# Designs tried in a protein design chat: VHH binders against F-box/kelch-repeat protein At2g24250. Part 4

Target 1, 374 residues: F-box/kelch-repeat protein At2g24250, of Arabidopsis thaliana (Mouse-ear cress) (q9zuh0)
Amino acid sequence: MAMKKKISTSSIMPDWSQLPEELLHIISTHLEDHYFDAVHARSVCRSWRSTFPFPSSLLRQSYSLPAFPLESKDLCCTLEKVPLFLFRVLTPPDAADASSEYFLGGLGQDKSNDHVELPSPLQCSVKVNVPGTEPILMNMLDCQIIPLGHKYRLMIGCNPEEYSAAFLPLNEQGGGGEFVALLDCTDLFLVLRSTEMRWIRLEKPSTASCKELFTFRGRFYATFFNGDTFVIDPSSLEATPLTPHIDSNFLVPSGNEELFLVKTDFLRCRVSRLDEEAAEWVEVSDLGDRVLFLGGHLGNFYCSAKELPHGCGLTGDSILFTVGSRNVTYPYKYGVHTNKRKAEDNINCWRSSRENRVLFRNRYDPVLSFRVER

## First folded at step 20 (VHH)

Design f3 (from e6 with T28K S57R T106S R108K V109I)
Fold by ESMFold2, fold request of step 21:
Structure f3 (fold): chain B 374 residues (1-374), chain A 124 residues (1-124)
Amino acid sequence: as target 1 above (374 residues)
Amino acid sequence: QVQLVESGGGLVQPGGSLRLSCAASGFKFDDYKMNWVRQPPGKGLEWVSAISGSGGRTYYADSVEGRFTIIRDNDKKMVYLQMTSLKTEDTAVYYCARVTKYSLWSGKIYFDPEGQGTQVTVSS
């Protein structure tokens, strides 16, 4: 059992103390000639720039952690920062095609023992595993690739776990890369501070299952299926209830810029943004160029539609629910009119647009796969 | 500004029944999970019951489960506590309150009772 404990503290190296040596080597390897080559290729011409992914899309950060207390084996424990992407399959220019194909998921290292040698012309390819289908080998040049941020994944040994994680870097006032990690482990929370490198068991502030766990502007947010919602201070670990308390809410961070609250009964919804200065929610009728994706296995995310071409089926200022029993839905938009007049409150909300029909082919781990019919 | 006014307390025999009321004003009542807490003589606050913002979910302390029922009326901005099978140990000042914070370390829940409360006395 002692032979399996190979996690060491990184606190003895101030210049690199917050990043384990293994992580630094992985990052350096990916940033060497490949990073420079990718940047150089993007500067050759506009066609190459639009086709090659930005080098940061290839970075996979891992943090070595102490042995996980909910696992009886003393295996290596790491927390991976998995970058998320939206892939839009490019349509040939002359194709009369009323639909667009999309894949949304994390990019990561292949962990299987199947070491298939790829042909040199397909080096920029990615393998997409859609349940019930043979793995799809997609050339990145055949796709528009839009970065969506990241998701944290716990690894015990070499295997991924289903625990949700939130990772909060602390400020860098000359002290290096301090952080706090918070994990949702079904019946409890676990917290780890880089300054202690020790897992601490915490009580959950709700008896319901945690729906989403994320960070926004230096604090943790946890939402629960019973409507409980909390802001958690990373230092004191005190949780403050966040209003409103209703069962069908979604909280959606848009980076550290905005935090949206979506209240819904799945027929209609209302959207608010957090006004931190006034300490209140301000109802909005406009999401700008954002497309919100709500309720899926990847959590609540947004995509900027500024990078999407006209006519691709996904437009800004819209909401797409990826949860529910139906495999067919429509994006929600504000102020949708029917052919009959209704009360003003019925048009002052978000509802199904009945435009750009969305057909889900997979909504479960590891990838969201759907087609949009215009 | 925020006001919570408790009422409906009184003297009751063991095994009796009583309904407490809490009138809320000065805040968006529908947005909050509401709680009943009590202060027995010479003791600190003790959590009794909670109800979700919609009223769809209710929670009870072990000592009162099966005997007390929490209800809310969002149209009237009211929270009620229907108490039955009252026992001498239920004697306390009862407050309706909102949770202010939870300690994830200790599991302790903090309340801020904002009204004067209503006295319930159970004695023969």
Scores: ipSAE 0.581, ipTM 0.841, lowest interface PAE 1.0, mean pLDDT 74
Fold by OpenDDE, fold request of step 21:
Structure f3 (fold): chain B 374 residues (1-374), chain A 124 residues (1-124)
Amino acid sequence: as target 1 above (374 residues)
Amino acid sequence: QVQLVESGGGLVQPGGSLRLSCAASGFKFDDYKMNWVRQPPGKGLEWVSAISGSGGRTYYADSVEGRFTIIRDNDKKMVYLQMTSLKTEDTAVYYCARVTKYSLWSGKIYFDPEGQGTQVTVSS
């Protein structure tokens, strides 16, 4: 009985840092249109980082806006277009816990002169900066980068405070550069229109604090902590309340394709999509390959499950709801019978699933990190 | 047809109490946040109070907070406004309102239907 020595193929990760510079240069020239690959390349080591330029397409675009009229001081106002990415860090298959770690945030060039050479495998890492915390090194090995779109941030003053803002370009086809920006302030909205190029005070349609401002198909949407939701016409600046009014509503745009309304009592969710033609919400039982993320600090967003590796713990037709106060995330699936209560509970809703445990590690803007455990 | 019919207004002395009622018909009542708005003499419409569709959440303007209470009965399709400690400044025509639009420019509230409202007069 020949004991087949399980050659533990310690997958000796090749030392990629030893690649010839000439080869790196050649590779660099071929990655000009592959910005994510360039990011991976830059993460390998210092020499690679020096060889591979930071992709310009990943740079945050900033726009200088007219000074913010504060009572005492004209403050510089800058609009930032922040591309959002989901980073999936694959745990080695040998890791006992089939847990996947995710990071949501922006990418940027490290301007720090800290030429610290890190030993392998740390040199294959990206530095994650979370405000108020020490930088975290994320291993980029087998990391997947998924684009999620972009968010706009308004930076006001020398010590830039971030305000919730929505930016709507108008007439994109005509090259005219027309736009409307809506800013949430404590007691009012401010609007900046390209035609006037000045901030104008607006009344809020709700007495509650604004939770989120975003755009969908040429309109502004505003959600409030009291459950109020509005669609705002960018030209007339009239706000129409969305019906039905519920205590807890979440709006989730899926790009420009669908706008979802999620109603939740924490135990159950109902999901509707907006039918713009009919001007009504249509209840849906299927999200397709979509995973909706609700309640996070970065707002509500979606991800396509097709971009996720099989077995990662996330599947289509799922809702991940984070209760902010408890830092607990609940997964929801449609039609899931929770064994406990015999009650003829309407099977036609999304219910909390115990299949996956989602743990948020850090909920600091601009980076959200969470772990999915099976 | 959407109908909102207000009642319960009248003349009251400062410090007095009134209860306004609104009967709703012609729409799915429980889906809508119901509002009370008022129009003081010579002034525009101002929001007073609101109650969520389920009745689980209530909202008040600062000027009436602690004095007014909004209640709804979804079975009866009724909205009520209990007013206490009334002040002269509370004098207005009160409307039960399903809000349809807000002007962000002016703060103007649009509602349907435009009911007749009920007159509340607070005077010594």
Scores: ipSAE 0.648, ipTM 0.843, lowest interface PAE 0.4, mean pLDDT 80
Fold by ESMFold2, fold request of step 21:
Structure f3 (fold): chain B 374 residues (1-374), chain A 124 residues (1-124)
Amino acid sequence: as target 1 above (374 residues)
Amino acid sequence: QVQLVESGGGLVQPGGSLRLSCAASGFKFDDYKMNWVRQPPGKGLEWVSAISGSGGRTYYADSVEGRFTIIRDNDKKMVYLQMTSLKTEDTAVYYCARVTKYSLWSGKIYFDPEGQGTQVTVSS
């Protein structure tokens, strides 16, 4: 009889930092289309960070421009492309609190050396500056992150300017680099063509202050507080009035697919889509998966709700007004029945749903912060 | 076809009053800001007044503010210009019009249509 030999094995956790560079390059090709996955990959180790470039879509890209003619001649002028995102804070599935927290704003790189070094997974954090409070540090892994596009802002020196800017690339397919930029400067417009790189003064088509300036399908759109609205051809710089001429409306591009007109007195509203071929506005009762955000410091835009879970309090086919002084509001929906009105009124307009209460923490620059109670 | 027909002009003494009318057809009148413009003898067009599509806002050139009143009736598709305290400088052919284009280069405003107009003559 011989004694039984004890068998033991050792288990060693793989060191992901030791992956060959050839395999890292293969992995990197699978991450090029997924903005935040690339950020997470860069947090693994120095080898991964050197192999996976920081996504350029998350950087505030800048365009150097000629000196701004209305300000100091000694300061440089740049146009920043600021990416916009909606962050939804993830909650446990069985949480007793039915509310969802949201942050919406422009994303930028923190260039300070004061950032605390964290363990690898938590190094993917974002700092949210809410006025009047200490900055909030959020782990990106604890958030659902929805891209909303971008906005352009003018920088003179290191300071942002409040001038509205629209940027129109002239060659979508080839990356030709040609563009036209149009700026609203209270009493005039300034235009710059990349082919000449000179600021040229233009007359405004309205005496009122410009409310919104944006692009849609290769043309500029300018709206004014007196209800004037114009489509501006980038080559001829001729402005054509859009109808209807009304005092209280919002224009909302949905990519290059649709342009919505929202007419409102803030009790009720009606929504129309532009039919360019008929030169008419067609009233609609359905926004699909879109949530429209209207009147905030970030302008008018939409968010797709297809990626949002049911019960998070923010649903498609709705309108959320972020303008105003009240800290509590509700999304607007079509066909809401009220006890105080005739039934026919509800079927033909958009009004407050009185469900999924929205509580604003901050409505002003730099971040829209709110909680939705279900 | 867009059609704007002006009427109500005539000969009037300085300090007098006159009401111009404009009948509109061929477009959705309620959706458009409407304008009065005038052409003095031997001179180019001069903007006079405008009124929003709803009628809720009115606008006047400095030379006529306080003396002229623009009014619209969307049910009848009419725009009016009530003129009071008329001066010899107000002598012109008056047109009602819509803006069709604005040149950002020059500031020139293009109007539609330029019909026959209605003559207003202010003289002693």
Scores: ipSAE 0.382, ipTM 0.709, lowest interface PAE 2.4, mean pLDDT 76

Design f3 (from e6 with T28K S57R T106S R108K V109I)
Fold by ESMFold2, look of step 20:
Structure f3 (fold): chain B 374 residues (1-374), chain A 124 residues (1-124)
Amino acid sequence: as target 1 above (374 residues)
Amino acid sequence: QVQLVESGGGLVQPGGSLRLSCAASGFKFDDYKMNWVRQPPGKGLEWVSAISGSGGRTYYADSVEGRFTIIRDNDKKMVYLQMTSLKTEDTAVYYCARVTKYSLWSGKIYFDPEGQGTQVTVSS
């Protein structure tokens, strides 16, 4: 009947899953540079998912390595390059509670059977494994996503290992086959050169545990919990002490273009930038629009506060210390000036001021998760 | 411009005590871990002791631990080595120095002894 046909009419509503392949291809070419728009497009249906490939910048890359000498098994050994992101969970604009939820960690295409079995909308979800808890399923459509760089992990078989790794390609043009990898193990370093493809045991230059191990402009940098800090030449394997030698500092690479030194006793801090030509540290008066994340299991990173909207709880010129066992802390504003203590501010010391309260849910590998209350 | 001036050496009998001093100038002393190294007769340099920039951490070679104490005074830009229970094998020229480099391959530590050193002789 005409009444029943009128009630059952659904032809007015667009069925986006039926878009012709030719139009999907055109849309696909316009989404290649918009990493997470491509991920969101893959959630529409199977046709869209097959047309929009997973962005290569979000894929994990692996490097096959010789068998690991400290493991008694003959297992496959790989170095995995894991891209890192900060995810900000979006809240409704009119919410009475203005708190913001954040996840910071590695991301890649989920290759588990769980991902394959999920319905189309859930296939754009990412399982975030928080140690000691069930995996958290985070919907990508509900998040703002900010890239943070990369972390290298050593994989023996299919299991990640806790050892820190630094990977240094020897060709600045990008595609060369030569590299050097440096691993921080229990009481020693291990080095692997692609020209030998054999792990070689090295002496550590300090009796303390290694705190940070990374690369910057063709060299390795290693910091230790006792304040020892070294720059290491990858060819000679000679380590040069890096001044200043202080018990509490952090080194923060900003890509391959800047290296920051944060000298702090957690009440006051000074931040300096490396002047490479002069081999000197030059104090800076602000961090620009940066939020620094210091001392956690992900290493030392920053994000651009330009990506963070007003009222989200994190602002530029801020330092969030992710060390320690307490789950409540504050980000500290760098470079503040107090009128009553101006002479103290000028005595080669910069202050941090506290911001909104931060509640950590997890600070252990592979995820840092926290809430910011305003 | 950089100067390290060692003093306080001398002749002592076995079991005796001596305090060495090192005056530093021409660099940001507080920023550097400082070391004592020694050169026994006819031998190369060997490491003795180290102290962190703040003075909060001290390090000793096994042969001197429990007998020697390293101390620094950042206000006076001084490093000291208090030596007790001296043995004939402690006879050497003693230098204060900064580490220049460390070989990860060999474990060798390279020092930059800037001063003349101070002679310690343990003999009856």
Scores: ipSAE 0.575, ipTM 0.835, lowest interface PAE 1.1, mean pLDDT 72
Fold by ESMFold2, look of step 23:
Structure f3 (fold): chain B 374 residues (1-374), chain A 124 residues (1-124)
Amino acid sequence: as target 1 above (374 residues)
Amino acid sequence: QVQLVESGGGLVQPGGSLRLSCAASGFKFDDYKMNWVRQPPGKGLEWVSAISGSGGRTYYADSVEGRFTIIRDNDKKMVYLQMTSLKTEDTAVYYCARVTKYSLWSGKIYFDPEGQGTQVTVSS
């Protein structure tokens, strides 16, 4: 008459912390080239964390440079290569707000002294450090992470400077050989060549403020708020005007593969790619797998849709503007029909699609860092 | 064939006015920032004024600001320099030009004047 004890077999989860050390080492050899998988592996438990080192490609590299000539103190000067990522905050699939929510920013390792142990297997977290706000600590498993490349940042002592910087390696095979660095300062450009390792003052070719400074196919590009745009040869330091001379454009390098010119009044866009051989801009209606991010104070970026996780809310062949006072944007697509504007609708352009509302939780340069709790 | 043809120069007394014209052909005129440069007697080229491709922004050397006005007409492929309050120091051959290069080392602007220029002489 005694009540029978209930027995359940409905769920059996493997205890990954119990994997033999020999098998864990085998797994670790297969993850060395897939650094985000290595970060996820470190979040399983203490055993996995000890076996999988934090990927060096996600750490900031720093390069010592000569003392900065615009400072009165003799402080060390370094150039940091800061990896950039788009982080999607995962929400329940049936959330009432159907927007995709993201953080955009740089990434580094959290070196703070306040690490707190998280329960197994959640041993890795992302600390979102938006300037002027309290840091947000997020579980790594609650994020989707999309690489966007890197940004160079000048450090004088321990403080970042607001100077825009472009870094151009001069060797085809890479390996950290010769390079040229170009800085946009308020009144002038500064250049440093690795063969001389000293800062040289250069004149700016425009009276307007410099808007963007970047590299494409072995040359520097400088754009200015008055529409002046220049291609700068790293050897001669001669600047050649780039046509057309238009002040409402965005220039977006897609690696060294393409350079895009986006002309917009924020209602419609027209996109062209540079044909360097013909020295002309060729209008395009297809970005392929690219997603372009334009107009933020982080600059212009792209990512490949082939690297996008399923369900991330971003699709290829689209443009997202990150400029403005609001944190909401919609992807622009080519050939979008709108019934409300059908009578004046020129479908041979890019328009807001309103199909995927995107919310950027930060509008400024946050430093994101991974935390590995003991 | 690319062509820039300057006209409108002449002899004028101090305080007088002239309007220089430049007719352009053989290139996509609307895509280029256009400049007036001048060569005073026995001297090198000196930048005077510039106008953006759309005509929405104008720029002037300190020595001519307030006295000279640059204007363009993209339909006629023309750029003009309206000069007033002329001084003897304004005496030069005036050229309409596109910039070819800027030297970041020296700050010098390199022009390739494609026309013959037009002589402006300010003398009593």
Scores: ipSAE 0.533, ipTM 0.811, lowest interface PAE 1.4, mean pLDDT 74
Fold by OpenDDE, fold request of step 21:
Structure f3 (fold): chain B 374 residues (1-374), chain A 124 residues (1-124)
Amino acid sequence: as target 1 above (374 residues)
Amino acid sequence: QVQLVESGGGLVQPGGSLRLSCAASGFKFDDYKMNWVRQPPGKGLEWVSAISGSGGRTYYADSVEGRFTIIRDNDKKMVYLQMTSLKTEDTAVYYCARVTKYSLWSGKIYFDPEGQGTQVTVSS
């Protein structure tokens, strides 16, 4: 009975950190168009980070704007275009089937002198900066980075308070294009136009606080906590109320392709897409590969499920809705029979499913951390 | 055609009460936030109150807060304004209206339709 010694071929992962610097330089030159690969390369170890430059394409574009008049002081104003990314964190093998962790936020170069490193040989780490907490080092080995689009942030003053801003180029940016920017600042609306190049106070179209300000297909959209929603013409600055007026609604742009309206009573959702030609909302039962995220501090956004790793717990044609101030989000699916509630009610709606629980750990800008539990 | 017909106005003494009614037709009533606006003599239109499509949320101008109550019945396509503790300054033609546009420059609110309104006169 020859005991076949199962040679546990401990697949000793080669120590790639020991690659000659000359080779690393060569590799670096070939990653110029592959910014995510460059990010992964930089995550390997300190020496690799020094060799692989931070991709310029991931840098935040900053625009100096005219000074913001506040309380008789001219405050410096900077508009930042921040690319947003979703990161999946590897879960331990034992937990891999049970939960997936994600981080949403911007990518940047760590300029701090406090370099935290994982033990050798391969660190494969990304530093996560959460406001008010110590930086967290995450292992990003073989993790996918998913682009989610861009957010505009207005930084005002020396202690930059971040304000929600929407920016629209009115003419093709060829060398001096016209633009309009709207800013929500506490209870004030402000506009900056290229024609005046000064901030002008506007009248708010609602008595409630602004929930979200964004752009879609050359127009501004503003949502308010009272359910008011407006489309705003960037030229005339006339706001048109969008109907139906519902106490709880969410607008979600999917790039420049679709604008979705989600009506919710927290138990059920109705989803409509804007037909601009007909100027009507058309109810939809299918979001395709899209996952809509609603109710978060980062605003409403979408992600393509095809870009997500297999088995991550997120599937297309889904809505993840955060209910209230709770750090828990539930998925909504269309036509899903929720076993427990006998409610004979109209299966032809989006219903909350408790099958997957999304727990938000941190809801602070610039990083949103959440876990999907099965 | 969109129609809004106001009723219930009249002469009342200071401190008195009135209930205004608005009958809506020609549009999907429950999809719209409904408003009461008023035009005092010699003055422009001023917003008074609003109620959300579902009726779940109500809004009031500071001048009428605590005295006026807006209610809607979506089944009947009716909007009501219960006015209490009426003051002489409440004298106006009252209109039920939908907001169609808002100027961010001037703060001007555009309403549709401009109905005949109902006269409310508060006088001793």
Scores: ipSAE 0.647, ipTM 0.841, lowest interface PAE 0.4, mean pLDDT 80

